# VHH binders against c4kar8, part 299

Target 1, 263 residues: c4kar8
Amino acid sequence: MAELSTPSPASPAPLDGGRGDELEKFTLRGARQILQLLQDLITHRGLITAHTGGGHSFMTAVLKVDEERGRVVLDPSPDPQANRRALAAPRLTCVTQLDGIRIQFPLVGLGEGQDKGRPALFAPLPAEMLRLQRREFYRLQVPLAHELSCLLKAEDLARKPVEVSARVIDIGAGGVAVVVPTGAAEFVIGGTLPACRLALPDGEPIELDLEVRNLNRQTQRNGTEQLRVGLRFAALPRAADTRIQRYIFKTERALNAKARGGL
Short names: E, the ipSAE of ESMFold2; O, the ipSAE of OpenDDE; V2, 0.75 times the mean of E and O plus 0.25 times the DockQ between their complexes.

## First folded at step 16 (VHH)

Design nd16 (framework vhh_7n9e_1)
Fold by ESMFold2-Fast, scan of step 16:
Structure nd16 (fold): chain B 263 residues (1-263), chain A 124 residues (1-124)
Amino acid sequence: as target 1 above (263 residues)
Amino acid sequence: DVQLVESGGGLVQAGGSLRLSCAASGFTFSSYAMYWGRQAPGKGREWVSGITSSGGSTAYASSVKGRFTISRDNAKNTLYLQMNNLKPEDTALYYCARQWPSYDEYLEEYFQHWGQGTQVTVSS
């Protein structure tokens, strides 16, 4: 199928459909487990990226679970166009994280209405939820306080080289996700961005080549649009790999200690 | 409405060449990256190539790199795919799109209607 290389061994996901048999181990189908996970997302105020297809998504959250009616209530976007795309979509793919664990679930049959006099989106409870509790699937959500950035070298609409400072929102062994202002530069899926500079706390920026793996125009909860760019590390030097891994492990440990009230 | 109309497909012998065209209307063509994809019978959709809105950067699937060339003419609102040294494995319905589904290996997105497609059949 699509033959974009990764820095790690071949993906376990099948070439057709994008879902692996191995993911069945991590799929929750029990009604009680699904309800508990959704309640945990509410308790932790988990932000959800709802993918509506065509490279579009919006930020939402579960407002409540209506067990009696068998549905979830979601926070609509202040952008009416984002809501129209969501309502027109055959399904939403919802992606979030809880304690570093990727959680993913489909919503089918989205509708709109009101909850307590306020606009809301409604969908039947998902029949399944994916909870990927494996280290190789882990992506560190970068704390805003770290102000992690990646200086991207790209081109503008006039083919002029430009440098764009992008905020890093998550990082893993294989790549980063960044957000850039809409219109700041041109990107194409599969394209290479050479000699970009990843700024980690402490030390010189890491120079690396990045490959564009996904592009998504994401409507934030305040109604503004940002371009979210998923980037794979290409030909990562050993020293750079070590520094990135140390940052991830150190930050993860600090976040775990803080969550327990220790730091 | 957004409309994408592919043309230029046909029957060709292995080692031959074809040039596909995609005529775009209903949107500001020069503001969008454009893509070629293909789907062989009984297979999923495969990304083939992409080009930035200005045409300054291109990308290719490893299976076609060195054989295919993507280009665009923003004044004519037209996307092209020059296919050289065609192989039987290149047999597929080819279509253009102004957006490609994510390559996130765990993200399952539904397929959206992009264009009608043009059939390429490579005989051996």
Scores: ipSAE 0.496, ipTM 0.817, lowest interface PAE 1.8, mean pLDDT 83

Design nd17 (framework vhh_7n9e_1)
Fold by ESMFold2-Fast, scan of step 16:
Structure nd17 (fold): chain B 263 residues (1-263), chain A 124 residues (1-124)
Amino acid sequence: as target 1 above (263 residues)
Amino acid sequence: DVQLVESGGGLVQAGGSLRLSCAASGFTFSSYAMYWGRQAPGKGREWVSGITSSGGSTAYASSVKGRFTISRDNAKNTLYLQMNNLKPEDTALYYCARTWPSYDEYLEEYFQHWGQGTQVTVSS
């Protein structure tokens, strides 16, 4: 159970400075705003990571919004186990991005059925959605064509050193998210991976230390399972920081130009 | 059904030692990294330590590094935390967890697989 600090009795009670209070300015609660954001996710074919608890998630997408019934229709996983976890969960936490901005919302009361003769998951419209427009939370979705990789130095299941080439799926000022096959190496949150090598399109790989910040077993759209690893840059050299920021800026501009070119 | 049951807490004097245990059931324990966290009076939840599924690598919060040792026995489905040179600031409810919230992410489901905790009180 969460415990909050007790305010001083000699002062007016301050407002809670907890997580919920910090996120209020980024929380959308208007029905029209929520509906519009969900429609934007459909229009941009936004992939959603649906967290079902216990470090498990699966890839989904909003297929449609049924305004009359007040519900969303989601693409089920081809993995029946992922769908069973989702249906058994008291709540799904859905996380996605639009233009590098993190979007997060809960779904409660998930059910299953069919949409136009195909399996589908249904849930009531969320009462709130987070749209985190903070620079520190900005993550560039790495284009597949860039083939960004990070060579991780870790240990395998037999406690032997192993080098794993991991695909970089997003990148920000503070770190990267990578995917590796489940079982390729062992990771622990808070652990340090020394002397890893981040390959950007221009120039030599950047050697840097990475700290593991999150781990999530993710069932992909094709039903395969991958481990998503969130990694923070530790002791990042200034030259490396400049190169990473330049890559992010250049890629953002190219993606914005492409979007405005009718794609 | 995932279940985590902590034990081994108690009252101890500063400089003393305690060994906490966490009995895990309802999942393949040997396939998951495991964690210890704590919540002190008037504070939020704090990550303390983590261990890989094989036990080959560990990580510790700076406040406990060198004093605490995390370990596991996969044959017994049990996680341990050996706490040495305890300080009054170590007073907290200690939790075993199958996953840990990211410092940068607001994912409440990470708490779903936490136990009820075991109380550690360090006097003087």
Scores: ipSAE 0.451, ipTM 0.804, lowest interface PAE 2.1, mean pLDDT 83

Design nd18 (framework vhh_7n9e_1)
Fold by ESMFold2-Fast, scan of step 16:
Order: structure tokens, then sequence, then C-alpha cells
Structure nd18 (fold): chain B 263 residues (1-263), chain A 124 residues (1-124)
């Protein structure tokens, strides 16, 4: 016969999906450290992308840490369907950035209710948070004023060629993330988009092949949905790599100057 | 409720062929890109192939490119994987999936719509 095991609270699954040894040095498990990091996200008004699975996410924020009840309070989406997906998900993967460092944590047992009379989402405090201090995870958030775009060559739902001018929302050494109106073109993870054109300031567009790495239907804080496509540079000429690095460094320097009280 | 049921696995000699099927229900199959993944004993899940909702574009892992062909029949809500020139290294449980985790190389998505899998064993 099977013995009744002593009931113990289930711990959240490992954040890295089985890559624990590789990410352990970046993982915070101390209750005080977790509380402090969540409070830092509140103080800096950090926007959080909450992944609900199946290629869906929504923009949220930590509104409050309820230490007495051991839970976080999150801003719900104005889109009821995004909230329904979140509540139905076995867990949320929350991703944000603080001081250029990627912060990631799971939330399990999401519920809905009210905080001070306003709708809110609630979840138990995470048992762990990942703070990735690795340069390869760095992505420059592209300022809207730069109007950075990438012309994608793809297919529509009827298998007809289509060209889509996509706004670049972030850029790093290994790739870009772009936004595309939902339904404008078809993408598949692992697919190659040949001869795309990345428009950087001060020069000709860069022609490059891109590989689709991520697909995410993201509900914005205004309730609208957009398709976020993560694209890896499949092959990058040295001159193109130099221009991308220069753009990143120049933009980082300008943003840092503004953050330090440039008038 | 999303349901994916794989079939067509079995034992085959190296150099042989198998065709896997995945019967989908509980969602509008023709509106989703579909994927095949696999998991060898004691290993993590590995992406094998993907296909757009219309079937117009496909993608393959480098280890299977030229040997495997993904296809779909939207009228039958069925996904296929034709596997040719099989190698012992292809031995795994093969899964049909409606979504694939981020290819952020150090992070995997926690929630996925996956089937139970069909076992493929390739003898040397």
Amino acid sequence: as target 1 above (263 residues)
Amino acid sequence: DVQLVESGGGLVQAGGSLRLSCAASGFTFSSYAMYWGRQAPGKGREWVSGITSSGGSTAYASSVKGRFTISRDNAKNTLYLQMNNLKPEDTALYYCARSWPSYDEYLEEYFQHWGQGTQVTVSS
C-alpha cells in the first residue's frame, strides 16, 4: 500500500525549467531580499510583462507588497480576457528590468479581488527571484523618438508575400524585438526571414537575415493587443555589428545623462 | 479545453522512416502555429519543428533538417511529422504543441499546451 505522505506546501517549480545549476548564482531566495527587490520595483514604477503561457502576456505592475498576508498585489489589465488568461494560468512568469538588469520571478496561485476598493490581482510572494547580471541579456529599450524600424519580409494568412514595417522596441547585440499589428503577417518560432532591412540612424538600412525566436501577443496597459516578435541576427557582417553597438552605446550614454539630471 | 493526442511512434531500425500524427481539439486549430518537440530519457525538451497556421512556412532544428517534414491538414485538425533516415539519436518521446517557449537561451516558459507524446525508438 501507498503511505499518506506528510502534507507539505508545494514550492513553486524552478524558475529556469531545469537549468538550475547555471542560474543558481543569480537566484535570490532570502525573504528579506525578495521583499526589498519587490519594493524597489514599486519605487521605480517598474513595468512588468506577465507571461501567461501560450504566447500571451500582459503589462502589469506591483502595486503593493502585503507582508501581513504574504502576497503581492498586481495591477489588473483593462482587458478582461487578459485577466481571465492570467487567472487560468498555472503560473505567471513575470519579467522586468531594474537598472539595466533583467529581473524574473514566478507567481503561482493568482487570484482576483479588491485592494482599497479597486480591482486587483493577488498572488503569494514568490519563493525565488532571478536577477540576471549578464551582459548578453542586456537589451536597450529603443526611445520612441528614434523611430527605429525593421522592414520584414513575411507571408500573410493567405500565403501571399507581404512586407511589414515593424517598430523596433528593444535591441541588443544578438537581435531585436519588434511590434507588429495582430494579423499583419504569419510567424513561426524557428523560422527565417531573409533579406530584412533594419533602419538605424546615420546610414543606409542594414540588410540581414532574422530568425524568429519569440512570439508574444501582449495586451498593453491601454487594453490594446500587439504582437511582439523576438528576432535573432542569423548572420551579421562586422560593419553592421559595429553600427548596432555604436547605436546602443550612444543611446545608453544619452539616457544615462538624462537620468542623472540633464536639463 | 485544449487536447492534443499524438500517435504513430514505434520501433524502427536506423535509416528507417515513421510518420507521426497529432489530433487537435478544443481550439481553432487553423488559427495557431503548431510545433513538434521531443524529450530523450533523462533530458530536457528539445524543439524539432514548427509550421505556420496556414502551412505556408516551416522551420526545423538543424539536427533534423532535410530528414523530417512537418505538415498539417486544417480540415482534419491534424498535424504530421514525416521522419526519414532515422538515427539512434532521434530516440525520444515526441510531443505535439500549440505553442513553443521563448528561445531566450537561458529561460524557458513555464506554461505550454503539450500532448502526452508518442515514443520513437531507433535501433542501431
Scores: ipSAE 0.513, ipTM 0.817, lowest interface PAE 1.6, mean pLDDT 83

Design nd19 (framework vhh_7n9e_1)
Fold by ESMFold2-Fast, scan of step 16:
Structure nd19 (fold): chain B 263 residues (1-263), chain A 124 residues (1-124)
Amino acid sequence: as target 1 above (263 residues)
Amino acid sequence: DVQLVESGGGLVQAGGSLRLSCAASGFTFSSYAMYWGRQAPGKGREWVSGITSSGGSTAYASSVKGRFTISRDNAKNTLYLQMNNLKPEDTALYYCARVWPSYDEYLEEYFQHWGQGTQVTVSS
C-alpha cells in the first residue's frame, strides 16, 4: 500500500509543504550553525548525494566554505552530463549523513569554475539546513566490508521475473537503501516487492516485503551510473526487527570503537 | 522535444467517473515508468499513481486505491487513469509525469512534467 500525507493547504511547493511545519524544529537558520555544520561535513569527508531533479543525482562533497565570497565549493562529477544537469537545475537538494544523522540542504544558483587550479562547482551558502536528530530518522551507513545485500524480487524490462542481488548502502529502523546496475530491474514508486531476502552477517537471510519509496539515477565519482532505490519495510515480524536493530547497534559500537582507537 | 499532453477532464457529479489520457511524444515511452499527480486549489502537489514501463506493476496513493486504475498502451504512447466513484476531494488539476518526486518524506526530489494538466471538478 502507498500512502501520502496531505500537503499544507497554504504551501505552493510541490511536495514539502505538509512536512514544513513538522520539520521546522529540525531546521537550522543561524549563519554560525550553518557554517559549523558545513565545516563538520568537510572534516568528516562526508559524501553528499546532490539531487538535480528528474530522478537524477550525483555524488559530491563540500571541499571548502568560502566565507569571504559567501559560497560553498563542491567537488564536481567526473561525468560532464551530470554537471550539465546540475548547472541547469533551478535547485540542488543535497542529502548526506553525519554520524547517522540525516542532513539536507538546498543550493540555488550553482556555477562552475576552478578552485586552486582544479574544476569546482560553486553555490551561495544555504539559508537553511535540516538536521534530523532522532533515532527513527537514523540511517547506518553500511561498511563496504560487511558486503550487506538484499535479494530483490522484481521484473526486468521485458516483464520477466528477475532476482537482483542489490548492495545495501544504508539501513535504519524503517528501511534500507540499495544500489543496482541500471537496467537490472524495473521499479515504480509505491510498488511492493514481495518476499525479498535481506542478508545480515549473522544467521540466515530475513524474508520481508519491501515498498519502493524513492528512485535515483546517480553518477558515482568514478563516472559510472547506478540506480539507488530506497525501500521501506512494509511490515516486520518482531524477530526480524530485533535482528536488524541488533545489527545496527553492533555495527555502531564497532565503528565508535574504531574512532576511539580500538578495533 | 519531450511532450506530455493530458486530456479527459471535466465537470462530474460525486459518484461519477472519468477517464484521463496522457499522450506522450519525444522519448521512448515504453522505456519509462509513468505517473499521475494532482494539485488541488490551495494545496501542494500529490502523487496519485504509478505504473512500470511494461505495465506489469502499479501503485496507488491510499486516497484513491480501489477507485482509480492506471494503465498504459505502449503501442499508442498513451497513459490512462480510469477514475471511478469520484469525490469532491478529487477536484484538482491532473497531470502525468515521466519522473515523480521522491516518496521519501525527507527528500525533496524535483519532478519533470511537460503538460499543462487536465482539470477535474467534482460537484456534490
Scores: ipSAE 0.342, ipTM 0.736, lowest interface PAE 2.6, mean pLDDT 82

Design nd2 (framework vhh_7n9e_1; at its last look DockQ between E and O 0.45; V2 from the best seeds 0.61)
Fold by OpenDDE, look of step 17:
Structure nd2 (fold): chain B 263 residues (1-263), chain A 124 residues (1-124)
Amino acid sequence: as target 1 above (263 residues)
Amino acid sequence: DVQLVESGGGLVQAGGSLRLSCAASGFTFSSYAMYWGRQAPGKGREWVSGITPSGGSTAYASSVKGRFTISRDNAKNTLYLQMNNLKPEDTALYYCAREWPSYDEYLEEYFQHWGQGTQVTVSS
């Protein structure tokens, strides 16, 4: 009876800038691989969060890969301010997901112009793309139909306790990403939100403590600004963990079945 | 342009105290969470503390919890870090930041709005 050593939950990456050495194995540097991955993003109409710095991001997509010119064409934000930030940024960090795998890549040298008479952003092809295959990094993009929400206990601008119902946009074993209206509550990275409630479709909400891990002001394609909050499960009961894992697994299976034309 | 100017660093004996200040300009200070980080020699940048825009909530690294206090004066566009019971291991260049990269390894490189830092040296 081989004791299946339950893989110790991957300790959350320390806030310490751990040397990206472990990321090297997930980094694509081959030109063909990069091109293929970008093309896959186009084919799948993958939405990309482009981080411009300063806690700001906007939603974009790869529209075209111009191999001849060695550039990628991106969909500009409907927000002129977001585009200005993007153009002023020395580097964009693009984050997306394909087939449940997180993809991240930098773009440097962003410019604006026209593609077929439409406004577009241009950047040289990324020199590298990170494809995180690690299970620990996997985040399920929550289908809109599931309407997952998390009730956040936070403080408002007046330092009054508030409860904010936040839509869950992605979920993993280690946490959730949620979107909240700008100004609904205040957050700080490293802060703890106690006694929050994660609503899953399969039953009663799960009470849990959350730690704020990242904050990003995101401009949506419709021009609406939202605050994206990355939250880590600070204290997750085993039963809750099981439920979350079950949900993820079930949802992934359903999505994959649908993708294969089975649904 | 976003400017962050740290001050208040210096040489202090173990067990001593320092108060760091960060003067912020070029943005609406009161709209942003603010952070302190530090970088010890030969080490990466380490998150030390954070505070919400209003100052209502604070967070601390485990290594400094109970010893350090982050505060802010939005009227003065200034961030503070009171450091008590300083230890040699607290020796670092301390930075003020408007943004902090995600704890996720893959987002660390993107945050650009840091001050020049103020040196804190704690002698034994």
Scores: ipSAE 0.750, ipTM 0.911, lowest interface PAE 0.5, mean pLDDT 86
Fold by ESMFold2, look of step 17:
Structure nd2 (fold): chain B 263 residues (1-263), chain A 124 residues (1-124)
Amino acid sequence: as target 1 above (263 residues)
Amino acid sequence: DVQLVESGGGLVQAGGSLRLSCAASGFTFSSYAMYWGRQAPGKGREWVSGITPSGGSTAYASSVKGRFTISRDNAKNTLYLQMNNLKPEDTALYYCAREWPSYDEYLEEYFQHWGQGTQVTVSS
């Protein structure tokens, strides 16, 4: 019975996270700070990407903090497979953004149940939360109205060349994240996509080589699955870098103005 | 449930060759990009190579490019790494993985679905 309650796979050697020591100064461990940050996420109705491992994630939200029971309540996915992966995962890594600051926290011991008669996911409050207050970690969330796109030159599942117009969901100094319908093309972390074209609102598209740095099959809030591809800019010319920084700056200012003027 | 079992390691002299295998079960192998990684004693984990689900595209760390070849046989649920012209600095525990965390995305604390590894030791 003890073997059934406690799986004992050989743990891997400690991952050289590269930035683990670097992240300690951004880590919140105070119970009051954690509760306040979770409440802020609820108030802002922030979408959370919950990573279940194996290259899978789903979109969720913190619905409430149950202080009396010491747990958080999450919105389940309409996709039963996403919920099954979440419940089977030994650790759910939640990622979101609050006021341009990346928030990351682990949930362990995830369970399912009901909250006021509606399906919900529950976990004990996290013991720590990461709040990355460094500008180099900043990724502008691209407004849907901008319809920013990146034309990717990749291969399809039959190993044939294909061009995919991928929507850009965030952009920063070092790269972009895009979404691609599942099955439209294949990618591998470490792979290079030459001669892609990033379409900014003004001017001609920027031609650049991209390197795949992250791949996730993301289940959206409506249950549909898309492939999120994190892409690094390779060999970025100064002129292209300037245009990207201008776009980020102007968009950030416009978003801040709307937040003050009401929308 | 998910199982990744590496084999093919051993002791080999510099300049020699080895072929590593990774037998996969418990998931739809052909739907996933697959990776080889290695860890030398006292060192961090190093990404070595990756391959797309269909096998149509591959990627390699600069330190092994031109010497190592990743491949897969989706009918046999098996991943391979052909290692030629081995050097003493290639000495490491080699493992296959179904995912590879990206340090640029700071998702490094969550990593699963890798094997126990197979030791490669390159003498002289």
Scores: ipSAE 0.578, ipTM 0.860, lowest interface PAE 1.4, mean pLDDT 83
Fold by ESMFold2-Fast, scan of step 16:
Structure nd2 (fold): chain B 263 residues (1-263), chain A 124 residues (1-124)
Amino acid sequence: as target 1 above (263 residues)
Amino acid sequence: DVQLVESGGGLVQAGGSLRLSCAASGFTFSSYAMYWGRQAPGKGREWVSGITPSGGSTAYASSVKGRFTISRDNAKNTLYLQMNNLKPEDTALYYCAREWPSYDEYLEEYFQHWGQGTQVTVSS
């Protein structure tokens, strides 16, 4: 059964203080905590998706925390257009994960320059960072070796039906995020994709209806652009829900065992 | 550079109709999905409708489905919203947008490409 208390895409949650209060217990505001978390991201080489607004993002990383100047140093994109969008944006929303925990923070006042003779992006230290330890927001980053895919039924740019095999990059209880080449098909937030097929390693593909919740043109670290599509499970039969949960649990166990027993 | 200009609002009686227009400039209109949103006094922004770049597919909020029709004319760089059987609850400032907030519950994305809006008032 779907989450009955969760707002549908047709009725988004209000933009009000009640949501802010809910997130307050997960918000880090202490300067020492913020510096430590940013340092943890550097140490673990955390890959960051920086959303620049307008449905655009690029992959970056924190290279350095400059405490004396009160700023973070970010890895610029090899795509000059992505950097121009970032510099023009009044705000970046940075999203990453550390040990399965979602971390999110704003950066305001982005500038460009050099660090030790190399191109870099600079921003003041964030005043707050969100660290979400809630199971309903957990997403398994799908290992590339699993080659998880979802066959999407959509329309191409000429309004003709098209089937697109999209790579699944993360999966959770409520949906998946997939990647498609820019221009492969058309999507719209709030739209429904009927009779899509999610391929899991153990068994037949799962047929399900998917709802488009997020669209983002993401510039990868190699400079290529991909369309990231966030998709919600519109309705999950119990059997499908069980198979998805089993895949997540089994993969988490394997990753945790590798972390404990592997070097 | 990016500019969105809404028009067509006004005062109408319940059960009436209005057709809103949004003139877009400063970007390749035909390459973007477009959206209509609204904001009533004292309330947050509400997603109303969306349309794919080619116009081949549309989506609607449950509150307006069956009454409103979104359409676009890519040759004229114009987005439309045909509103039929208007209700007092439809009273709001209506604006068009090139982007909509991520429905990822915890991703707050900045909205740069929103118009100034056109006021719709529906009397009982």
Scores: ipSAE 0.627, ipTM 0.872, lowest interface PAE 1.1, mean pLDDT 84
ESMFold2 (binder alone), look of step 17: mean pLDDT 81; pTM 0.818

Design nd20 (framework vhh_7n9e_1)
Fold by ESMFold2-Fast, scan of step 16:
Structure nd20 (fold): chain B 263 residues (1-263), chain A 124 residues (1-124)
Amino acid sequence: as target 1 above (263 residues)
Amino acid sequence: DVQLVESGGGLVQAGGSLRLSCAASGFTFSSYAMYWGRQAPGKGREWVSGITSSGGSTAYASSVKGRFTISRDNAKNTLYLQMNNLKPEDTALYYCAREYPSYDEYLEEYFQHWGQGTQVTVSS
């Protein structure tokens, strides 16, 4: 029997009262479904962004599913500091995608060790995985060759207006994710960036109002920190929506043609 | 060693005002955007407001826009929420945070840098 009561461990709660119900239809809880999805991530060599809290993340991958020990084996970061943050975190929130479909899952009880003589991170198999099979959550990974950019209008650390050319890493019906160098500008979740300019390969830049929906600081392999910013299209005009959807469709068709032998 | 301590909650009548404070320690407060969230009885967490590290830009949930004002004093390592024209629907535990999960993209970031909260009760 305890001498003093201890505070309950912090548990993730739904972000609002309705969100838990909305997520249920996209949540996988069957052990076989979870194992199959993790194996699919291995087969497709899917890169995973592991959020360690405090707005920090690192790039990892599932190397192996150890069914006998009930564990996943993850590729550690080449940055020792990122690994220390991950090990200190109460949980990792892992985010990835397969063929544009967003996949999320928690990992709790992260440890470190070796797998066949190589450094590795280990965690128990997740009890649930989220697979967002909705049109508004579909994201096209932007091919590096396209060099897609968005000119953001924001403020710097001294509260002065600044224009930042950000690289677009993914795009969907509802928004884009971009990468900026740490310190290039200030962002806040829920903030609006007016009159930004999205450059698509064909035609003039599209002028858009963007809302900041997520932020994370990502440590790169060279030790450089960059900020990933998720941006929602606010009040998207029909003409802009048509051009964005056309880009997504054309790029998907080209990628599918390559997968079918480059026709 | 990140610590966030909220204060200023209490019982108030509809139409009244309260000012919440959050005292931050264990990190360079002036380098982080800060947030207020709330959790009503029997409901999940709701984002309320955010402010950039410099204080130059702010954001508000539609439900509180025009009634609440977020501010910060970087010299005092303190975050504030001025709450005016309070409604019974504003009854919740209010907490400050150094990070906030995205609810649009269903990011489930663990709340590592959240305070214990201060209770606000609005009677009708």
Scores: ipSAE 0.498, ipTM 0.812, lowest interface PAE 1.8, mean pLDDT 82

Design nd21 (framework vhh_7n9e_1)
Fold by ESMFold2-Fast, scan of step 16:
Structure nd21 (fold): chain B 263 residues (1-263), chain A 124 residues (1-124)
Amino acid sequence: as target 1 above (263 residues)
Amino acid sequence: DVQLVESGGGLVQAGGSLRLSCAASGFTFSSYAMYWGRQAPGKGREWVSGITSSGGSTAYASSVKGRFTISRDNAKNTLYLQMNNLKPEDTALYYCAREFPSYDEYLEEYFQHWGQGTQVTVSS
């Protein structure tokens, strides 16, 4: 009656994209290191994007680490479809950031239940976590107060040209992540969006070409779904690159000053 | 539930042409962007082409741009890949996919909605 074989679905893929020792120096495998990093995510209220495959994800958070049972407790989605997708997935790939550093880890064997009378998702502690401290992966989380937007030139669902004002969620040296209004436009991986306009607080908008690199239907913590689009800067002029880097630097310094009680 | 069935592969000489088809069922085909990917023996999966749900926009890997054309017929729930001026390096198993490959080098995700593939072999 009891099965001793590894259950279907297929075995989990490696976190390193199958790239041997290239990412080994960024990979944490010690139990205490993993517990400490998960606790840091709890302390900093780190939001986690849990990828369930098929271009779907949902926003979650680590609610607690149960060291005695060797498991992590996650905040479930209020959308039952997102939770069903997560439970059916062979693994979740969890991606988050801590002080701009990308953190990534797998969860296998997801289950559901209750924690202190509230719905919760449970998974065994990951055997490894990636902490990728590389300049090209640094992303500034854009403060809502900055109202940073990018005017995208795309096509709507009826093949008509449309201009979409998209909210910029994060920004780095190589690109931006944006949220687009539901149904406003359609995107395809590898597609180019010419002559888009990135509005920064200082000066006139930057005109630039963007390439679609990621598409993700993300279920938000309130249960609604949004399309998140990862966009790479194509042929970025030096002047534009300088302005973007200056914005990132100034904003990080201002956030650090605010955290230290600056005015 | 989701089924993707590829056809149209075969053996062809360099410079030749093939047209691949993918019959989709078990989901609302017209609501999803669709993709073609390929995998040569002993190599990883490579993104080849993508098309929006309406067919209004397409994208191609640099290795195939100008030679391959992706298209779709939403009334027939069918995706196509017209391959012209085939090269020996195009030899691979070609997959139809509802999932979009990530360009994020460090993000691994399972491609759950891929077909079984159709073999394309290009002789020199």
Scores: ipSAE 0.468, ipTM 0.786, lowest interface PAE 1.8, mean pLDDT 83

